# Ledger of designs, part 20: VHH binders against Uncharacterized protein YOR385W

Target 1, 290 residues: Uncharacterized protein YOR385W, of Saccharomyces cerevisiae (q08909)
Amino acid sequence: MRGFSGQPLSDDDNYRIEKTQRNTIPERLHFSRERNMPIASIFGTRGYFVFSSEQSYDKFKQTNFNISTLDADGVGVPLFHIVQSYNVIGKITRSSPDFYIYKYVLQGVQDPPLYSDCKVICQDKVFRLCKILYCEIYAHQGFFETKYDFFYPSKTQPVKKYQIIKQSNMRDLYSTLDGMRFRWHVKFYSDHFRLMFLDEDRLNYSNSNQKERQKPDQGKSKAPDFVIGHYTRTFSDILPRSTSKCSNLIIGEHSKPDSLGITTVPDLTQEFACQGALIHYLLHIERERK
Key: E = the ipSAE of ESMFold2; O = the ipSAE of OpenDDE; V2 = 0.75 times the mean of E and O plus 0.25 times the DockQ between their complexes.

## First folded at step 4 (VHH)

Design f16 (from k27h with A98T Y99D E100Y Y101V D106E F107Y; framework vhh_3k1k_2)
Fold by ESMFold2-Fast, scan of step 4:
Structure f16 (fold): chain B 290 residues (1-290), chain A 120 residues (1-120)
Amino acid sequence: as target 1 above (290 residues)
Amino acid sequence: QVQLVESGGALVQPGGSLRLSCAASGFTFSSYAMRWYRQAPGKEREWVAGISSSGDSTSYEDSVKGRFTISRDDARNTVYLQMNSLKPEDTAVYYCATDYVGFLSEYDYWGQGTQVTVSS
């Protein structure tokens, strides 16, 4: 694949996750490492693929999408596949999701199922690679905000759901996950989103009447937001033959993984990856609209 | 090669019953949800019924609730639509569908349809 650079005309801000060791930050967010997760398109396929690491993406490219060998840690297999719903004759119900996120799951043949509705892609004597409908996203456009509902229908545990909220006067996205509040912050001239943990003084993310306080560079804050991730677009002058790295997602981690395959991705990182995949698709739709 | 083949459509009088069948091949049928749709002349395709991969959950369009029953037989790779108390407005071509998922792909696979006519 020919080289892809970061965004050449965007901010040269640090894309790394710094070690976070503050009393106001939950221990789950005290990171010492980072994970780089490419988002790519593949010629002849719909949607986008999120990879668990740069190494996994490189191995995937080298095998020409061949799944003839299954790595024990899932290196060389995509983590997620996000697809926008069809808007064509023959798709009758508008009650269908706006986006689907499929998850690749590697498990031993003799292990108990991690998910209901395991759709086996391939299997050898030791491992089974499944692809499951992991998350359904429903978009609700309102006058002051847009809400994105995330539903997880294939889990063996009770259905998990939460919302991402986008205010009408900003491109920023807000969410609450496991009682923690987060913001994807972006400047209007850039497609670089910074994933931040929000402290006590940023509780009113749904209040559209606080417009002056929502101005990032001039707004007052008791403490700075803690950056725990980034979403950045990739620029390229030369189209690749069969796959194209479109963007990069960087999320903080507590320790270096034993491997960089799909089996080593923490649950919280997986949720942020789903959010990043939606951000990527929304940016794509906005570009295509013009 | 994923293939869906519908059968069982016929001409029937109002108040009659029919069972439609959809034979599936080329994929692991028991792992996929199945749906029935219908299309009357000059109208858009309409969802009729759905059944989960396990068979434990079913759903129906309001106009057919209590009259139609969707079921599946995983041993025969077949989904059924039992249609009771048929009305002239049920006249349509009936299609079965599934959301197929491949390694790098996803598709709605559709059969070619089977014609149901309800008239005297």
Scores: ipSAE 0.214, ipTM 0.611, lowest interface PAE 3.3, mean pLDDT 76

## First folded at step 5 (VHH)

Design a29d (from a33 with Y99H; framework vhh_3k1k_2; at its last look DockQ between E and O 0.06; V2 from the best seeds 0.00; counts 0 for: pae E 17.5 > 2, placed apart)
Fold by OpenDDE, look of step 5:
Structure a29d (fold): chain B 290 residues (1-290), chain A 120 residues (1-120)
Amino acid sequence: as target 1 above (290 residues)
Amino acid sequence: QVQLVESGGALVQPGGSLRLSCAASGFTFSSYAMRWYRQAPGKEREWVAGISSSGDSTSYEDSVKGRFTISRDDARNTVYLQMNSLKPEDTAVYYCAAHEYGFLDDFDYWGQGTQVTVSS
């Protein structure tokens, strides 16, 4: 198991993000780089943590959970903390959140809070680290599909809501973000999810049509899906430690190569990371049930 | 010591209204997000409503939206749950929780709960 020490993934690993300038692909998806985002468990804690980079994860491990050294980029601090709600067991339809995603926010001490409910968890002379409730996820199980509603309660930003749809007979997850359609595709007997943009040639997919949902993209367009991200467990830590990497998200984005900290993660990347975190948790739940 | 004391639970008829209170002590109340949970017999505890520390953000589970209102009075260190149009399915022990954000893990301080029974 190649200890992924933050080196860019080679094309040989099939974890690459496609770079494109095709006009059928939204400009927002003309990515310049890949962000590798470890998902880790920490002993004695609940849920999972999503880091903004391998370097951030490594630094976190080195600091032994002591955040006394905050840097301007927020390297060494998790981006997200996803936890399962107390309501998870025995509910077919949830009227309360099934998952909470907390976000770590780094700000200058003199800066006004970015979020209304910014709980300061650490502060030095220059920076303040807050933890906020960033996203609530509501799961609704239907006869043919499960819907996951992502709700972002923050009032400092426009309220954003979107859904992920999983067909009962499929492992794939479908989402729509800002009018763009995405598919988390997974092969049978694999836990490697590929995040794909469904381009104009595949626009026949409708979340409202159950029939179309049952046969996602089969026989429609011969055009290959545009892969913009990955979820994989390939790089997980073998031995459980106090901190264990469980999986990685690899997400295409527009950012500088040296953007490693939580302060530099684009919004779209954050959304995909939230989705990835959910995927990770769902897989965990599935494994535990077996 | 952190203490949360719920009150206001009662037996009410369907369609009735009830206001729950949770009095907090032993911590800086204004710095904490507050939540209401409920647990029906034989069911797991479920989230009902939440309010941010600043009071400017509220959230509700779907089944209570439009019927329940969470609010807080920081001067009185109290969070409230106004429950209108009560239904039998609202019958539960209602718990108040103060949510403490931790770096690695969060913690909820819980009250002892107050019984709400909706029955004809």
Scores: ipSAE 0.419, ipTM 0.738, lowest interface PAE 1.1, mean pLDDT 85
Fold by ESMFold2, look of step 5:
Structure a29d (fold): chain B 290 residues (1-290), chain A 120 residues (1-120)
Amino acid sequence: as target 1 above (290 residues)
Amino acid sequence: QVQLVESGGALVQPGGSLRLSCAASGFTFSSYAMRWYRQAPGKEREWVAGISSSGDSTSYEDSVKGRFTISRDDARNTVYLQMNSLKPEDTAVYYCAAHEYGFLDDFDYWGQGTQVTVSS
């Protein structure tokens, strides 16, 4: 496992993911490798962009969106763009989302457009790069928690994808995705979030402990941490001209090592990337408040 | 390791006042929201009041609004419940809790409780 520049490495800063064939872990989480997904800002634009690999980010940094030749795998273009909504009234009334996530898709020029609402970003003789609305995020602020609901966009009725829960004034985030429970855990003094799977043994243990809880949490021995991803901040380039890397998102997946572009990012990886993008944005918002 | 210890429960006349304290140890107190619950004989445990980790947000069950005040002292790792204008229906064991909202009751810490009795 390799380190990332800009942060000290330690046991908790190790960017390893669990690679297991353990029968107690869902097969969907039997990952073979980790994908490093840089998160970057582009000078003069709003929000943040998630790249499918370091190689894709490095190539994009040379061209920005002035792309004359599109790679067949989609190397050198972003995967996602997350932006915060400007519609303050719509956010307060919950008639518009708090965040939008757009996805970049690569399509053959001979293929029909995916959506009538896609925006063509660039095109060569073989491929075109389109930007589509991928999901909307609604924040629901409560006294003890904030809930972030991710929705598939729809002309009729949006369908909720999943929810992230952030406790008031606590930094850990919890999510449920496809019936699986996850925790983005971070120590108070750090910006390194570890994405962990919370299996059914942890749930059964917690329910049993409600009847016997009077002592410290020594009884959690059967539910060990299963780390499947990481979010880490990096130092920005000292003199950014057009694009600055802000952080890295490392997600476990089952894929080939040469899967560097946007066309081959597994669906589950994409969903965790959306969660990581939100985390990044929330940290930015927090930093602006200080 | 983690411990919450309530104190200050007593027998008091209707209209009286009490201040409950909950001393915390074994976790980073300033990072947790704190809550008070109560349980009357033969009834389910019910939420009474809560305070955010920063102390800037408080919330109360409807029947205690205006009479009870929750506060915290992070330097002493202690949360308080000031109870004024006490009524017989406030008679209960009062529990302090520290809660992480990821999934219901996950990583909850509870005290042993302190008895409050309001005699008419």
Scores: ipSAE 0.000, ipTM 0.108, lowest interface PAE 20.3, mean pLDDT 76
ESMFold2 (binder alone), look of step 5: mean pLDDT 83; pTM 0.837
ESMFold2, look of step 7: ipSAE 0.000; ipTM 0.118
ESMFold2 (binder alone), look of step 7: mean pLDDT 83; pTM 0.836
OpenDDE, look of step 7: ipSAE 0.206; ipTM 0.599

Design e01d (from e01 with S104D; framework vhh_8pnl_2; at its last look DockQ between E and O 0.34; V2 from the best seeds 0.00; counts 0 for: pae E 18.7 > 2)
Fold by ESMFold2, look of step 5:
Structure e01d (fold): chain B 290 residues (1-290), chain A 119 residues (1-119)
Amino acid sequence: as target 1 above (290 residues)
Amino acid sequence: QGQLVESGGGLVQPGGSLRLSCADAGFTFSSYAMRWYRQAPGKERELVARITSGGSTNYADFVKGRFTISRDNAKSTLYLQMNSLKPEDTAMYYCAAYEYGFLDDFDYWGQGTRVTVSA
């Protein structure tokens, strides 16, 4: 929220994240702070980059990828790089993703390579910075909806995957991640998406095969909408340089206030950041069609 | 060398104009993001302009308002319209294309075309 002068905005631009210790909210969503993750365009590159903090983005602006000294927590380097695939044949055969998300990771210089397919970006005496393929996104556009399949490949664990669904006549996005249901809600006139947790017990849920015997005569209950994150566009783009901040992704998490670098981002925050990166790209594509 | 071929460079007086072209010789042009770079003698290579596959553009500050990047996907050709040329625009100009995958690695380059701005 740095680019907003620190003042509250209108209700539609409120960047507040709700915090609770209620038993009705999963403990993984009992947040202690908000992480501000700038999304930026780096002049001379394709796609968009997600940074782990405003401080990391600010430091990166001074060096770009000409980095001589790597911080132990990875402050001053990007976390993710999302790019759109243009392989039409691969998309038809489902052999190529529609989007790639690459992740920047720190490795000890003396350690054996953890990722066989990594690209070494730079190193100093202690660390090397590597770029790996982290997430693949496959889009299936139907008449009523578009489904985005997120795959997180791993050679040592079963592949993790989940799906985001966008209805054709709506801008909202819905997902199920680790058994939890979420909604990225956006008003028609806005580019401000609010990430909300949807309480399973109070919502009629039709896309899961885990709960089959609910009594139909129970009255409708409003599911509590618990805001856990935001995507917003930024206005700090008036000084064009090789790197420009385009948007801000704000995600609740449990972490220390000084957790600023790429090594400090919790796994759940990383998964929501991948969703936010897709949203950013989809908005970019929509603006290009305008 | 790469599959990209630049043309349209030459000698021009200050205040003049040139239109650079970059033709695709061996890839599916419409799916690639494209860029123009330049390198003056004894200086580092620098990005001049970029254009996405969808036509979104971005420019270096030193050329903003004077240069226009564009693409014609039907002709598989990238353009750089250079107006109000100055002596400091003298450089070799290169086009580049980015294949899907690790696109920040600059997958295709041309051999360059020379632009000289002098009285």
Scores: ipSAE 0.000, ipTM 0.130, lowest interface PAE 18.7, mean pLDDT 75
Fold by OpenDDE, look of step 5:
Structure e01d (fold): chain B 290 residues (1-290), chain A 119 residues (1-119)
Amino acid sequence: as target 1 above (290 residues)
Amino acid sequence: QGQLVESGGGLVQPGGSLRLSCADAGFTFSSYAMRWYRQAPGKERELVARITSGGSTNYADFVKGRFTISRDNAKSTLYLQMNSLKPEDTAMYYCAAYEYGFLDDFDYWGQGTRVTVSA
């Protein structure tokens, strides 16, 4: 029984989530752990799959897509599947999303369907695995910015909507979730995105950074950015395989350390994962155009 | 419901060539990954070739460069160019399409086209 030595992501300070108890930071962001979420491509499929953990990804590879080995936590099943829409007409008319994010949902066989549009992928005596449309992303290109609208068409929950804004002259992405402002920050010539919470004190800086590119770094001790997540390609598989890890999301969250499957991923984490999936796809598109 | 219809099968001599086609009449072809399968009498269905929605291709080991899978999204048609055919290639050939599954759960199957390689 060779122990899945999921080597913890080496303590590279570069990929750590900041733990804070600062009162200026919402309690919701006082994280207890980091979730490592692989983003992978599967040969023969389109788009990318987001896994809830490295262990889940590994199990998925080992089972070769055999979901008959489903456990109660849903380890071995991807959390999300993001695909780009090929509907050119729909894109032109803005009547169709640019991206779809599907979610895999594990339920008891006796449980009522959580989603009306549940496509049953597999079912055993205990569990039913469904694939549902979880999120629609609409891209709107403006002169100075591109906006990405995220729609979560849930019949069971209020429709959640938020927007990501990318300025044309920057690679950074800005979002607002539940009244909280976030920034996906990326350094020039890097594909490593850091997810940062923008506190009220720094809200002025994001607007000023458009201006501050002009003003020399006057020594004002900028409070360190509160980093709550990462997107990185550092841990990607080198050799193309039937299943290849392309990137990782590292997201801070409140959850039990043994939460590895799809059944216990916090909602906020899921939202960040959707954003991360989009980032991944956008980077892919950019690379293909070059 | 989308339908896949295979064509191009027939009788051919060893060393000959055939081009199979699989036409889609009912779904967004460009969004689907496509595969060719074959089933010989008394044998299990086996994968011959696959092509992603993006055009990446992979072949079974027995193909050994003899077959080429391709797609024309404008025509909503999948192709299998088969060269240097062998008697062992005699089978019913099927095309399959799937959009977003991570299992071999295909949304659509063709009815098949028969390929017979005989001297």
Scores: ipSAE 0.015, ipTM 0.351, lowest interface PAE 7.4, mean pLDDT 83
ESMFold2 (binder alone), look of step 5: mean pLDDT 79; pTM 0.796

Design e12d (from e12 with S104D; framework vhh_7mjh_2; at its last look DockQ between E and O 0.01; V2 from the best seeds 0.00; counts 0 for: pae E 17.3 > 2, grease 25.2 > 24.2, placed apart)
Fold by ESMFold2, look of step 5:
Structure e12d (fold): chain B 290 residues (1-290), chain A 119 residues (1-119)
Amino acid sequence: as target 1 above (290 residues)
Amino acid sequence: EVQLVESGGGLVQPGGSLRLSCAASGFTFSSYAMSWVRQAPGKGLEWIGRIYTSGSTSYNPSLKSLVTISRDNSKNTLYLQMNSLRAEDTATYYCAAYEYGFLDDFDYWGQGTTVTVSS
């Protein structure tokens, strides 16, 4: 397809909201840019890896984890690694997570440790790359819905928890994060999920009266859902390589355009990325059933 | 010590069928997802498919109609059934167990078994 002539060609930025309807969108969602976060598989390793930028993924393809030089922003290493839990030990224990999300963090080699438990992946003369347990996801299948509990264990911060809810006969996912309601929407037969903010009008309709209260529509349209992110599958051959890109998460955020590495990803973006990583796994599981 | 040993390779005519086996030891086989991978001479690795502990399977779409992966947990054995073989299926076939621990990342591979499809 041809793009629009004479412009910066920002057509792939479908959720830039700061120019339109600023007063209807919470300030926390007034984004300055979008971050493209590739999701990839690495041959011989379980699960999927989330990268902080296309540039970071492209650099990683040259080195994998045989990194001789780490840059200060952490370009060229993954941000997250999501794996599905094995049931080996979980059969004995009362409960265990269904998914683990590990995070890669960059530290100066002479800095004091920021985490009590981490696995050192590599280091150079200046930096050390560590892998920590970042998030645990617990699935609970109910009669009408499946709930996914996200737990973020930490000794240095209060434990954070939220849920994603999937209705049993639908593919859409709903979450409440920091008092804001969100929907990951996917059309029938599509693998493209759109992350939408659900404005105050949608919350008010959840408290509406019975159907007996029916008045003609005043011609006033409700405010549309606002897209703040996307999950899109990459169309590529399934032929094995050392590292294969599977999909992209595109998330709006407040950050500088040169924030390409793992050290500069905003907290809200990281939380949406964990949700997107789960969606990737759920899509994979659904596809494998067929 | 984890060991994976493939067997059942050999020479087969085009259009024929072959069943490969992978004997596993050194771990609780029934608790691991298992995969088959192949490498044709002078080519890169090609993922064939995976079988989960539940018995559900995932296949390379280009091979889906030609292969079937199964497992027998009582014998600690992974199987690959291949049908309608062609010269392009000539390769060394490997089984793999995928594992990730909290503090360690590693994978297990067999030594491979060679399948030759010759007219």
Scores: ipSAE 0.000, ipTM 0.120, lowest interface PAE 17.3, mean pLDDT 73
Fold by OpenDDE, look of step 5:
Structure e12d (fold): chain B 290 residues (1-290), chain A 119 residues (1-119)
Amino acid sequence: as target 1 above (290 residues)
Amino acid sequence: EVQLVESGGGLVQPGGSLRLSCAASGFTFSSYAMSWVRQAPGKGLEWIGRIYTSGSTSYNPSLKSLVTISRDNSKNTLYLQMNSLRAEDTATYYCAAYEYGFLDDFDYWGQGTTVTVSS
């Protein structure tokens, strides 16, 4: 299946994002479009890169990772770079994150640095591209579940923004963003994850439902979950090259269809992308262990 | 110490309006999504609605009363405006805060304020 560069995957039922105007669904989730975000590996580098669009990824490939031309939208520049920490001691002591997510940030050269720890990647007369530490992920393995804490650096201390919970023996991932509950659902024999919003209508505490809430994996919800995103490997590059697409995130968002660059990615999309990046990495780790 | 203190409850006639307040302390209020829930006598907890950190809101569609949730971060206060109250709206109303808990729906709860709708 030739990854259609630039066409919305809207017609493939497998990758469709549901659009809704239901009052029970937060307005923030009344999406207008789908953003296709490639996740790629680069030869000679660690981890994975998340791109803001297929077009951005394609442009990046054309430049052979030489980011020399910057446009105002930041097309051709990765949005995120996720890497696994090699600090074994830090992991044991839980003093170091398990994963780092770096963000590429485009700024005007005349603009004050937004982040104190900005590594300048490239600069022209108009724009400066910086790489910053965007997120730290701490994994906590328990007996029944693994928790992934997402911390975002601040001026003083990293701030925990959200957590992903993976129950033991289950592949699904659960998260809460801004008080909204989400599920990354995957079928047992698939690597296709569907991002679903857990409808608030299901959150009423009836005497009968209290037990059900404690078991997020109990699919007994009468109403279908609202699908707002996908992780899939279906569109991966077949041949390993210097730059190879490994997977795609498809995320619903509120943005213009022509929003392709890193400068126009909504915050919620970025959060989902960070989660998706983690999912990708976890799957990779799982495969390597087999 | 984290505290949520609901106020504004009382006796109201059917068709009346009431505004509840929840004063928050002991945590960074602005960083939390906040919810209102209620419990009628002899019934379970019912979720009323939520306001996110962004200010966006979500409401229980099953509620016939018109409800509006708002927040003032400068005052660390959550509000619930209720209009056209009915006898069925008689309940203890609670404010609740959400941080990161998926398994635990609410991180913090108030003591509640009682609303009685009666002629």
Scores: ipSAE 0.012, ipTM 0.261, lowest interface PAE 9.2, mean pLDDT 82
ESMFold2 (binder alone), look of step 5: mean pLDDT 81; pTM 0.811

Design g1 (from a33 with S52Y; framework vhh_3k1k_2; at its last look DockQ between E and O 0.01; V2 from the best seeds 0.00; counts 0 for: pae E 18.2 > 2, grease 24.3 > 24.2, placed apart)
Fold by ESMFold2, look of step 5:
Structure g1 (fold): chain B 290 residues (1-290), chain A 120 residues (1-120)
Amino acid sequence: as target 1 above (290 residues)
Amino acid sequence: QVQLVESGGALVQPGGSLRLSCAASGFTFSSYAMRWYRQAPGKEREWVAGIYSSGDSTSYEDSVKGRFTISRDDARNTVYLQMNSLKPEDTAVYYCAAYEYGFLDDFDYWGQGTQVTVSS
């Protein structure tokens, strides 16, 4: 027995996101659906690839990078590629990122280049697929915590950044994105992370104690978790010298149900996917140390 | 020295409107989430509305949703609370608060409050 009867309902629904429109939840997080984003490894390559849908991953498995025909929505190509930086040329400068995240983008072949630093992966008569540097991640290891700074370089907009913090004695990760605070929560002995929004009531609960007696919700003894995503590992699809699905990210978003390719993934979903990709890589590094 | 100064509180008839302002100084305003709280006589202080540092994410207590609007002007270091369709139940001292969302340097900052009275 767990010592106490009863469990929160959110713990029993590990694979779904919350669609409740609580008044303390920012409108940007009033999601309409979830997106399943497979994370895969490709034999003979470094790092991991994030796909925009299960359908996109399944199509990619048939072609790998030998893509002769590009779909208009970008189904069948990766969305992101995360790699760990090699410190081959550096000494002790901290001038290089610890991880790079590259993004695949689809452009019309007749359009002028929007990405002067892109690598063309393939093209057909209508589209070309480009790979660009999307995000740099810098790790700052301290005695009590490690901070991961996410930088999104852009030539046309101000640099956007946010931070993930992992305390040294804990597996949970905390992030701040656009002034919103989140927690990737994982139970002991599990690799199932639940992405939760930390609303104002939850944030003030331990600091000021100012919301305990005047909560607007009648009859509630404690606020339920507001789960907006999941990271789950999988051990299926492992074949020698092949593309292998390693895990899934399930992220809440505002999108059409038929949004399957890379061209229609919302910006917020992309940012959470970058966080999930880092989590996946950190778990891989942890396992390789054993 | 962090300072928050509320203004705009007044005596108003039911159904009327008021706009509260909170002028901030002593910190990088654009990095802070801002909140409004209120406290009626003999009651606990309660949260009313919040706006995140990005400015495009807002939240409201159920009883004021649709009537109150929070906004911010980062150039003037000011957060506003537009209060429409005021009811006698909205009578309270309104407080502005600032929070920097982070796990190392979170601090609670409060103003002195501004009185809003709604009476027939």
Scores: ipSAE 0.000, ipTM 0.126, lowest interface PAE 18.2, mean pLDDT 75
Fold by OpenDDE, look of step 5:
Structure g1 (fold): chain B 290 residues (1-290), chain A 120 residues (1-120)
Amino acid sequence: as target 1 above (290 residues)
Amino acid sequence: QVQLVESGGALVQPGGSLRLSCAASGFTFSSYAMRWYRQAPGKEREWVAGIYSSGDSTSYEDSVKGRFTISRDDARNTVYLQMNSLKPEDTAVYYCAAYEYGFLDDFDYWGQGTQVTVSS
């Protein structure tokens, strides 16, 4: 049953988030719920949009991209817009990002702008919707690995917040966020990525597996994975429309179950969503090259 | 200064063909999705065709499907509308629009339009 319209994802263990209260796991990762975040393409636009919920995505479709109907939670408005840079020269010189992630921000009309580069998308008597540059991603291709640096704008200068590393011979992506290590794991013939937290024991295992991939799986008991999120294309729209869902992010988080709009997305979730958006784009690029 | 300049509009007979061009300047053309619109006298402006900023994805209004083809040349900063099998109903001012962040019909840039008249 396709978790359409905000229905909880079916008990398919394949898309579940592990809930834990283990002391060895950071409290921030003791999640209370799963957030389903559609990634969609919109005709006439570049890149992809990340929505804060299925309900938000559905509302967006129903309004025919009319975002003038704003509610306090920002349901019906995309959270992120990721685009690839076309600046070839900038890419060569590494002076420009490879990807931009814009964020839609809902504010009261009486509130001061949160960001200096706020582009007002729409405004009513109560709310103002702005689009801001939220993240810049710089890709650095090395011989053995590609690194993706995530920079977030600040009042003074962009700040590098985290990095994703992809080894040339692996599809998995590794990141360190707020001192925590994560792995986007994908099976060889799959586009389903599982986001895993790497604790000390698992880190050792992961490192060993990377070295041993040359050796046949000598039956070593796989350490259990602490899965905290998913990227999947399983729930994509079948028929292309003006708006088409391409994939879903499923991210564990600490939030109220009724948190559906862009105003209630935790920071950690936003970071994972940015990573997920990048993953989506990278997969797209890979497919286009084939 | 950002400019979109449409050209190629003409008087043609029914069944005829016409190719419209929209030349863009003053912005990074390759980063923008492009659309053609048309407005007939006394009617609202309507969407005709669109093309993504990257790739070859195109879309058409139902009445022009199979007859019109939108394409772009990023090297020339130009979007085209090949119109075949023209009908009197296609008579309108045709507008080129560019949009970067793609919500709604609030395009960033519009041309001045070019007149297409299909008449016997």
Scores: ipSAE 0.020, ipTM 0.340, lowest interface PAE 5.4, mean pLDDT 83
ESMFold2 (binder alone), look of step 5: mean pLDDT 82; pTM 0.827

